# VH-VL binders against Polycystin-1-like protein 3 (PKD1L3), part 15

Target 1, 163 residues: Polycystin-1-like protein 3 (PKD1L3), of Homo sapiens (Human) (q7z443r523to685)
Amino acid sequence: TSLNMSTHQLTITVNVTSLEKSLIVSIDPDSPLLMTLYLGFQYQPNCTHFHLNITLPKDKVWQKDEEYTWVLNPEHLQHGIGTYYITAVLSERQEGAQQTPSLVSVITAVTQCYYWEIHNQTWSSAGCQVGPQSTILRTQCLCNHLTFFASDFFVVPRTVNVE
Below, E stands for the ipSAE of ESMFold2; O stands for the ipSAE of OpenDDE; V2 stands for 0.75 times the mean of E and O plus 0.25 times the DockQ between their complexes.

## First folded at step 7 (VH-VL)

Design b31 (framework fv_roledumab; at its last look DockQ between E and O 0.61; V2 from the best seeds 0.00; counts 0 for: pae E 13.2 > 2)
Fold by ESMFold2, look of step 9:
Structure b31 (fold): chain C 163 residues (1-163), chain A 127 residues (1-127), chain B 107 residues (1-107)
Amino acid sequence: as target 1 above (163 residues)
Amino acid sequence: QVQLVESGGGVVQPGRSLRLSCTASGFTFSSYAMHWVRQAPAKGLEWVATISYDGSNKYYADSVKGRFTFSRDNSQDTLYLQLNSLRPEDTAVYYCARGTYVTIYSGGSYTFTMDVWGQGTMVTVSS
Amino acid sequence: AIRMTQSPSSFSASTGDRVTITCRASQGISSYVAWYQQKSGKAPKFLIYLASYLQSGVPSRFSGSGSGTDFTLTINSLQSEDFATYYCQQYNSYPLTFGQGTRVEIT
């Protein structure tokens, strides 16, 4: 999943097949890069046409793998099942080698939080949300009740283009 | 193999200072929060301090706040604990410990438990 | 600070016994409890997180339960290597706090 970023932009294409799971997008650059990600449903977004954006690395994280992780919950994916596009653009305030190609790795995965519903003797997701601290290595579960919880995790296919 | 090795313990008089070190190996040190925990002779465990992966956030136990300073050098995979104004009550084995990868946001902050421990270094404060 | 109170402070047991150690928090802490084993002269060993999840490599005879304020560590069919002191620890909020420990001794 390593890519050579010879331009200041790449596009990630992910097919979302469930509106119940959260999408985790992880970028692992080989050197510090400041970038902005733009989300689009069924079109390629840019800095003027997008549904949501985020600037990476994130501030005030406790573990390093959170820095380049975007968590997209079902409410962020409310436009439907189908193809989502993410355009990653390097920012002009970047301290890395902008004149030298950088290698980045991109992983996309879906995850969902569950808790054991004692009355029905089954796993449920009601009242639980995948939190912003989640990464490809762990899922943060934020529940509005005090219960035992678990999560699933699946790496999903995606296409990445640098032009 | 994940390993933590503490050093710098010794016998000192009250009011003096020591600097403890903890060297990490076998994992990506710069990706983990880290802790110091101490244990007085024949007593239980006491949390001392926690530091974030990049050193930008630190928490201290009330008993050491203002006297101890926790820092890290991610280029050398090393933790430091500066122990100032030492008191007899600070006599303990000092352990460094790695923060768990699973974290909790609660009480307005992120917390970690401790999945890997060093073997400790003894600090004795006596006149 | 959240106080963690363990009971009993010590007790004697034989191999094969079922051992239960209780830990009580001074306020609700959800399931944010860890358990550690410490043998004399050794560093603590991490056993359980989130009240009930076993760390990798921990024998299945160990289990944890509880939520809110009352938590238990259970050892089914005690083994000779299980004679040690056990600590609970809350990580709901800073300052992080440990219970006072429970010694499990040979009868």
Scores: ipSAE 0.006, ipTM 0.521, lowest interface PAE 13.2, mean pLDDT 81
Fold by OpenDDE, look of step 9:
Structure b31 (fold): chain C 163 residues (1-163), chain A 127 residues (1-127), chain B 107 residues (1-107)
Amino acid sequence: as target 1 above (163 residues)
Amino acid sequence: QVQLVESGGGVVQPGRSLRLSCTASGFTFSSYAMHWVRQAPAKGLEWVATISYDGSNKYYADSVKGRFTFSRDNSQDTLYLQLNSLRPEDTAVYYCARGTYVTIYSGGSYTFTMDVWGQGTMVTVSS
Amino acid sequence: AIRMTQSPSSFSASTGDRVTITCRASQGISSYVAWYQQKSGKAPKFLIYLASYLQSGVPSRFSGSGSGTDFTLTINSLQSEDFATYYCQQYNSYPLTFGQGTRVEIT
């Protein structure tokens, strides 16, 4: 879905139901934008009250779709199961950007890296973490062993409010 | 309608140069890492090079380091492989391929496999 | 470089057969293995990734398994269009490397 950015701020609401999975937030602007994302749990965050923040686009990426993707690992979501709020504050358009109305598409998903644990005959995520280069289209898995097998990926319903 | 089309192959003498092109269509080319893979006659596949979406990161096979240069023009949806100091053992069909969404971070480097391939272009190096 | 050794190099089979191709890595590569199909005079086709996951559009008669060093591609009930050369590939680390290929020929 695309949203008209008539203001300099948007809010993404996500219900997190697992503390073992990573949350992927993708913000796809129609043109290069500089923005800061703020994370809050059970409250709408702002630039002065937040748990975590990130500035997008990312500086060094291998795929372009990484530029506007925020990966929130379980340690970032340690506040508990419930509603998380992400406020994106737009700063400026990047140099060379057209002066057209800003459109933004937002997608949220959860994912985790798994391997088949032979001894227990089950899927396990032990020793594996979703990497910061993960996107809506792919999962980067960082493991401290060579037993990685697969990942799951689920789109999470979200609400986006433009303010 | 995702498609890759290689061109620029031909017959050249050892020591000469050749530039291959790969034109992409049907997808947002500038968003994807890309690869070159070659296949000598009646032989298997050999990875040649990988390039990030913006060309800022490049990996080369040892067999071509210092001789081949991998680049891209995202405004033209085109990959380039500059083949310098060509040797007979460089004789092969050269394929361009799109990087997959299945990626890993190992040893401080990104690794990819290939989900879309071009038809290939033949390069023959002979005296 | 990680060496990928396929076996056998070639063999003959008939339609309806269950065929198995193996690939052994010179070191542990987790599940970062892909399989490709290449028909004569054509470009390779992406079949399997992460050792056991089928690429979209690939028939279910294809399957992959393995982790660590030993990997297997299986074709359950070989079809006429399946006669080709198959390659395994590791993408655990650079340089990316392929197996030498396995040619599946018609009996």
Scores: ipSAE 0.023, ipTM 0.620, lowest interface PAE 5.2, mean pLDDT 86
Fold by ESMFold2-Fast, scan of step 7:
Structure b31 (fold): chain C 163 residues (1-163), chain A 127 residues (1-127), chain B 107 residues (1-107)
Amino acid sequence: as target 1 above (163 residues)
Amino acid sequence: QVQLVESGGGVVQPGRSLRLSCTASGFTFSSYAMHWVRQAPAKGLEWVATISYDGSNKYYADSVKGRFTFSRDNSQDTLYLQLNSLRPEDTAVYYCARGTYVTIYSGGSYTFTMDVWGQGTMVTVSS
Amino acid sequence: AIRMTQSPSSFSASTGDRVTITCRASQGISSYVAWYQQKSGKAPKFLIYLASYLQSGVPSRFSGSGSGTDFTLTINSLQSEDFATYYCQQYNSYPLTFGQGTRVEIT
């Protein structure tokens, strides 16, 4: 969906069907764009009524593709399965101000980390969680154990598109 | 309870060799990467080496590369660090530590912190 | 390689004091910082991972913050058992590196 600067906000709807997966929200503006995202469960959030928020672009990131990515783990989706709403609001102060409409592409995806569990001969996500450096192109897996199939580290992160 | 116990330290002359061991108990040893970390007298911590859960991947500090070799025996829950061509600057307490919270990227790298430590074994290299 | 610089190198404190220790990385390491406590003659003890998450069993008076290059460890209301040397460690990439340590001494 496209964000028009004259409206100063954009709404994203996400249907969460499982609390075993993490939600990734990626914003790709055509030029640098300061914004704040607000999360609501079963309601449309705004700057005075929301459950969680994040200001983008993120600073102090390790890689550039993390700057406009918000990772929401099951612990952040504390209201359970259902419809979540995200409202993106443009900051009142923009760097490199230009008064033409800005186009913003939005991608949402879900992801989970899987590894091969040798004694059960199956894939498992136990003991792993999706890390905050994840993007729609790369899943960061934070694991508290190492149970892999091959002698070199072999883990299969899986990403599925919402819808 | 989870425990790591180091052994094999001692006093040796420069150029000699020592083999350090670390025995693990109370957890599934074969599922964890392991580290060796050293600390010279009155100095800070210095990472020495990391070995993957199965022993197939190893990382060494540049200061010890080519002189030290890291290995493990998962059937005996034991780590080994072979110290060759020892120098006075290798004098330190050597700790083994368990790796935790590995970071894996699709197509990427693996890194660990150190949640469980042994009590250490002292290596003194003197003339 | 990534250098971790701690400040201060040492200071004196009393029980009940709020203690703040700073750690700076020579390049961006996201949140891949751990903190350790080491008492004289003992092995290090794991306190914090991912810059701000407390290891199970660590008292809530300990807290960590920061991302990118600047990180802090805070001890609210210092207790007698907290006099020790504290180390930060980056685990963003190999080689793994530690700060030089901050010694918290009794006054």
Scores: ipSAE 0.067, ipTM 0.607, lowest interface PAE 3.8, mean pLDDT 82
ESMFold2 (binder alone), look of step 9: mean pLDDT 92; pTM 0.948

Design b32 (from a4 with heavy chain L100E; framework fv_roledumab)
Fold by ESMFold2-Fast, scan of step 7:
Structure b32 (fold): chain C 163 residues (1-163), chain A 118 residues (1-118), chain B 107 residues (1-107)
Amino acid sequence: as target 1 above (163 residues)
Amino acid sequence: QVQLVESGGGVVQPGRSLRLSCTASGFTFSSYAMHWVRQAPAKGLEWVATISYDGSNKYYADSVKGRFTFSRDNSQDTLYLQLNSLRPEDTAVYYCAKDEWGYYFDYWGQGTMVTVSS
Amino acid sequence: AIRMTQSPSSFSASTGDRVTITCRASQGISSYVAWYQQKSGKAPKFLIYLASYLQSGVPSRFSGSGSGTDFTLTINSLQSEDFATYYCQQYNSYPLTFGQGTRVEIT
């Protein structure tokens, strides 16, 4: 999975067969490397023709290994199932040229958040999404629900017809 | 103007083979995935197969996997569907359809009828 | 495989009517639904993608809505050329699947 970025770009191909899970793209350069990733559907994207982009490393992370990880939720894959292409382009430097070619390891994975639904006695992903702090080693789950079992609550009926 | 024209259908006995073709014009054929969808008489639509823009990836419905082979010639703007070991339940109008970057079909051909009977 | 169920299977309507066709997926598919119109003896015609986005050239009387498992196609004022069979299709996951179709007949 090691690629040489001496040509200042590389292409990653991902086949998406289901939109039930999120795609995680992890890039591990052998030295710090400023780059921009471009996402395309059925074509090789570039800086003027792409669906989505991200600049790496990310600067708002909790843990260092999040810096070169791009999380693509089903909503980001709006063209549906099929073949996606990611082009990674090195940022140009104004001070000087890089002397040594950078080697980059690329890993792609899929993940999803599940919780046990006591009401239905089944696993469910409803109300949860994979968060941007996810990595190939751990999934961040962001859910909009807190409890799914009965709670103590007193209900007073508005009308009671005894006779 | 996008046009898709199917050909190669006919009447054939069970166990025989047919080769369907679809010629495309009016768009950059080599940039799009292409599909085959069939419809049995008085029935609904059934997806049969998908081929990627460069032919490197192919997907088939379970009912035809191992019997049908999808291919494309980007230099001739043509699709091919090889139908082997045909069964009566393969009787249908076969449509080729253009992908619109999402595995839904923005243009369809007129269809070609395949009848498998004895 | 994701099963797509349309309702009703058929119904009669008159020009000027507002008609609604429903499509239900056997599991969540977000908004990955397309709609097609097929007239007798003709190939299907593309109408809508991503549940609600109308294809260029399709009359504005057509609209789509829904997300998750429940989707609808609405024709606000039925015209004579709208009597046809309508199909929904999911493209959330392989294999691709269609609903069984809803036939809109003239009364």
Scores: ipSAE 0.006, ipTM 0.554, lowest interface PAE 11.0, mean pLDDT 81

Design b4 (from a4 with heavy chain L100E Y104W Y107I; framework fv_roledumab)
Fold by ESMFold2-Fast, scan of step 7:
Structure b4 (fold): chain C 163 residues (1-163), chain A 118 residues (1-118), chain B 107 residues (1-107)
Amino acid sequence: as target 1 above (163 residues)
Amino acid sequence: QVQLVESGGGVVQPGRSLRLSCTASGFTFSSYAMHWVRQAPAKGLEWVATISYDGSNKYYADSVKGRFTFSRDNSQDTLYLQLNSLRPEDTAVYYCAKDEWGYWFDIWGQGTMVTVSS
Amino acid sequence: AIRMTQSPSSFSASTGDRVTITCRASQGISSYVAWYQQKSGKAPKFLIYLASYLQSGVPSRFSGSGSGTDFTLTINSLQSEDFATYYCQQYNSYPLTFGQGTRVEIT
């Protein structure tokens, strides 16, 4: 996907079919792009009408792919299962060449943390949550008990439209 | 191709200093955290230090904290490790290694030998 | 610091053997384990990340498993190029720590 000030935004559409996993949204530009993401349920959000937002790149990160990754836990997807829209709007105060197109890669995935439940001989997510430092390459698991931990990861379909 | 090349190793007396360099090529150096890992003769691997992609955050092993300084020059695709107050137990092959956005080391240099002799 | 303990420390094997190397963490580290191969006189080579994901270009005879505190590296049919020292590494928290290594030797 190509972005500049003339096309200034893109919309990501993703269908959430389960609230048992966290949604990972990764927007990776080929050059730094200051942007704000807005989340809407069953409608395309904008800067005056949205459920949640985040500004990217994030300020305090250890790995570069954290700075353009948004982690949406089930509690953030409080309208339930259905179609969610994310509108990414370029900031007017770009650091660089806002007038030239930038290539942007968009990936959406779901992930969840599990522990091995010995009594039932199965994996359970109880007492674990996906942390905000998660990326498409690494799931941060925050668990409140001392046992075996693992995570899964699935790329989910999305559509991307530019204005 | 993706490559890391270390240099600057040598033989020094205890208490002296040495500066190691590592030149990166074949990947977007400024996007990745980088590490130094050392290996004493006939011993295992020991993590030494980590530097974030932009150089703003650094971690050091307790054994080298206060003596070693890690830095990077993203414009030159180069890492530096300043080794001060060297001790015989710092004798090792020093490797620079690339972080793969998850704190594992996907690319390693060939290593440079530091010998601290008395 | 999280201590990583490998077993066995050394292992004698023949080509065609199935080899298993175990790595145990002193506390829970989820799946944040990588495995490396080091041949004599060479730099380590990355094999596996997140306990079980094989790096592109690494032969499929290598596999990893485990979570929490116990992890295993398996080589299903040992080849001559596989005689090396293998290391596990945790990246759950700093300081990053490696196991002491397992040397796989020719019988």
Scores: ipSAE 0.006, ipTM 0.506, lowest interface PAE 12.1, mean pLDDT 82

Design b43 (from b32 with light chain N92Y; framework fv_roledumab)
Fold by ESMFold2-Fast, scan of step 7:
Structure b43 (fold): chain C 163 residues (1-163), chain A 118 residues (1-118), chain B 107 residues (1-107)
Amino acid sequence: as target 1 above (163 residues)
Amino acid sequence: QVQLVESGGGVVQPGRSLRLSCTASGFTFSSYAMHWVRQAPAKGLEWVATISYDGSNKYYADSVKGRFTFSRDNSQDTLYLQLNSLRPEDTAVYYCAKDEWGYYFDYWGQGTMVTVSS
Amino acid sequence: AIRMTQSPSSFSASTGDRVTITCRASQGISSYVAWYQQKSGKAPKFLIYLASYLQSGVPSRFSGSGSGTDFTLTINSLQSEDFATYYCQQYYSYPLTFGQGTRVEIT
């Protein structure tokens, strides 16, 4: 889904159904947009009332698709399972001289790191966590052991509106 | 003090519909998610459905998905649960319950009995 | 779905007894467990959240402990009003699930 960011704000709704996986929030503007995202649990956050925030695009990234990706691990989802709201607010200072309206796509997904346990003949996530350089296309796995592993990926339904 | 008062239960034939209501007072209703939990006679508790604070998001147990519809009216501090295509196994006391910012239930209504008999 | 199994399913006790109810999750759920008390013919009453935190107004003889997969509700010095069925509930993952209940009966 694409929407026009000329209104300076958008709201994203995310349903967290399990704390076994990390939440990936990806915003894909068709032109660079400096923005701040605010996270709220069961309420719509704003710049004066929020649980957690991030400024996008991220700096010091290795891959281009990391720039507009927010990784929220279970420890960041303090209130547990439920409906989280994210408000994205455009910064007054945009890169570039003249800002034209941008189209923005929003994708939310969940991911986890899995490895194959030979003795149990099953997949496990024990000893691994999803890293901050993860994106909807690539999961960074930070593990405290060596083994064969794979990432798992789900797409969480997108709900967005622009004000 | 927080109160949840349920109504709308009754005895119905299989395949019929019923609408349950729950009126809330004593807290800022529009700020909290709300839940329905049921209990069949002589059985344990079973979660049925959850609705977000503004009604924009809803979750249902697999056993009722597609048959039950959860809604809320924040201007009236009221919850509704529409029960369609009722089955004998839906026979239970239905409780509305208040979320406590984490999907556990700090206050419960008194319950309303739904009996589905052939 | 995460299965919650309580033990025992029922038992007899006398006032003044220390009683222990256990709840086991089929997988790790950190501390995301709540406990409820239900008296015959009544709605459940909230007791404990995050495995060990007591709701205000709940007597201090109630306590909860545990993390991961094993959780315990303890009633120190059982009172006459404590004869009831007790339920654990996980809120780590949908669908929300309850234990089958433990019934505490008077001897």
Scores: ipSAE 0.106, ipTM 0.706, lowest interface PAE 5.2, mean pLDDT 84

Design b5 (from a4 with heavy chain K98R Y104A Y107I; framework fv_roledumab)
Fold by ESMFold2-Fast, scan of step 7:
Structure b5 (fold): chain C 163 residues (1-163), chain A 118 residues (1-118), chain B 107 residues (1-107)
Amino acid sequence: as target 1 above (163 residues)
Amino acid sequence: QVQLVESGGGVVQPGRSLRLSCTASGFTFSSYAMHWVRQAPAKGLEWVATISYDGSNKYYADSVKGRFTFSRDNSQDTLYLQLNSLRPEDTAVYYCARDLWGYAFDIWGQGTMVTVSS
Amino acid sequence: AIRMTQSPSSFSASTGDRVTITCRASQGISSYVAWYQQKSGKAPKFLIYLASYLQSGVPSRFSGSGSGTDFTLTINSLQSEDFATYYCQQYNSYPLTFGQGTRVEIT
């Protein structure tokens, strides 16, 4: 989704239907922006009322798309399944109210880590979590055991038939 | 159109140095991690090094670690690979490649030949 | 390091044939496999990513399958431009590794 921000604020709505996978939120601004994201369950959060937040862009990243990506694991979605709201607030308000129009793209996806369990000849997610350096295109897997890991993700656009 | 062009290859004696360059065009170079991959004559592909989009993180193959240095200049859309202490087994065509999905290579240059011989 | 082993090392075929190339990882790598085509004297060309997704512009006669340790590249009806060497590559973990290549030769 692409949006123009007129008040230095953006609201994203996410419908969570399962807590088996991690949610990835990517915000791609047309120019570098410092922003803080706030997460709320069944309400629109702000800087004084939220249950989780993050400041973007992230530092220490491999690809540029990691800079504006927020990874929310099931443990972060503490109110269970339902509608979550994310409010993104730009710091430009304190930069002399520049009133500069900006364009942002918002993409959400879900993913989960799996590893091949040689003994049982099957895939398992036990002992693995999706890491904070994950993006829409790449899942970081953090496992507490020595084995190769895998990920599951949505293809964007949602489903495409290749001819 | 998207394109990568390598240069700087040549014939050099063992122990000497070369600097390879790769110039990008047709895409936002500063947004992508980049790779160097080499291929010795009549052999397969070997990954050499990876550099993050801003140059702050780097990985090297064990065979070149401590001898090769990867860098980039995002203002000029250019990659550099400094090859030091060259050995005969470094003889190969060197390709630069654009990263896709963290570690695969979707766009390749045409390669530049490095020959290390006495 | 993850070893990628391709089978066969070389294959003789005629236009119209169905060609299958197998790639085996020494350890589980989920679907983090890419396939490349390389013609003599040319740079590799990207064909497939995530084991089964075809890169834009690649003919539909190419397909990939597999997960875990066993992966397959199939060309359903071989054309004259398909005689080349094919490489699989894992990108599950560093160091990144390629298979040794499978040469598809004209009979």
Scores: ipSAE 0.006, ipTM 0.535, lowest interface PAE 9.6, mean pLDDT 80

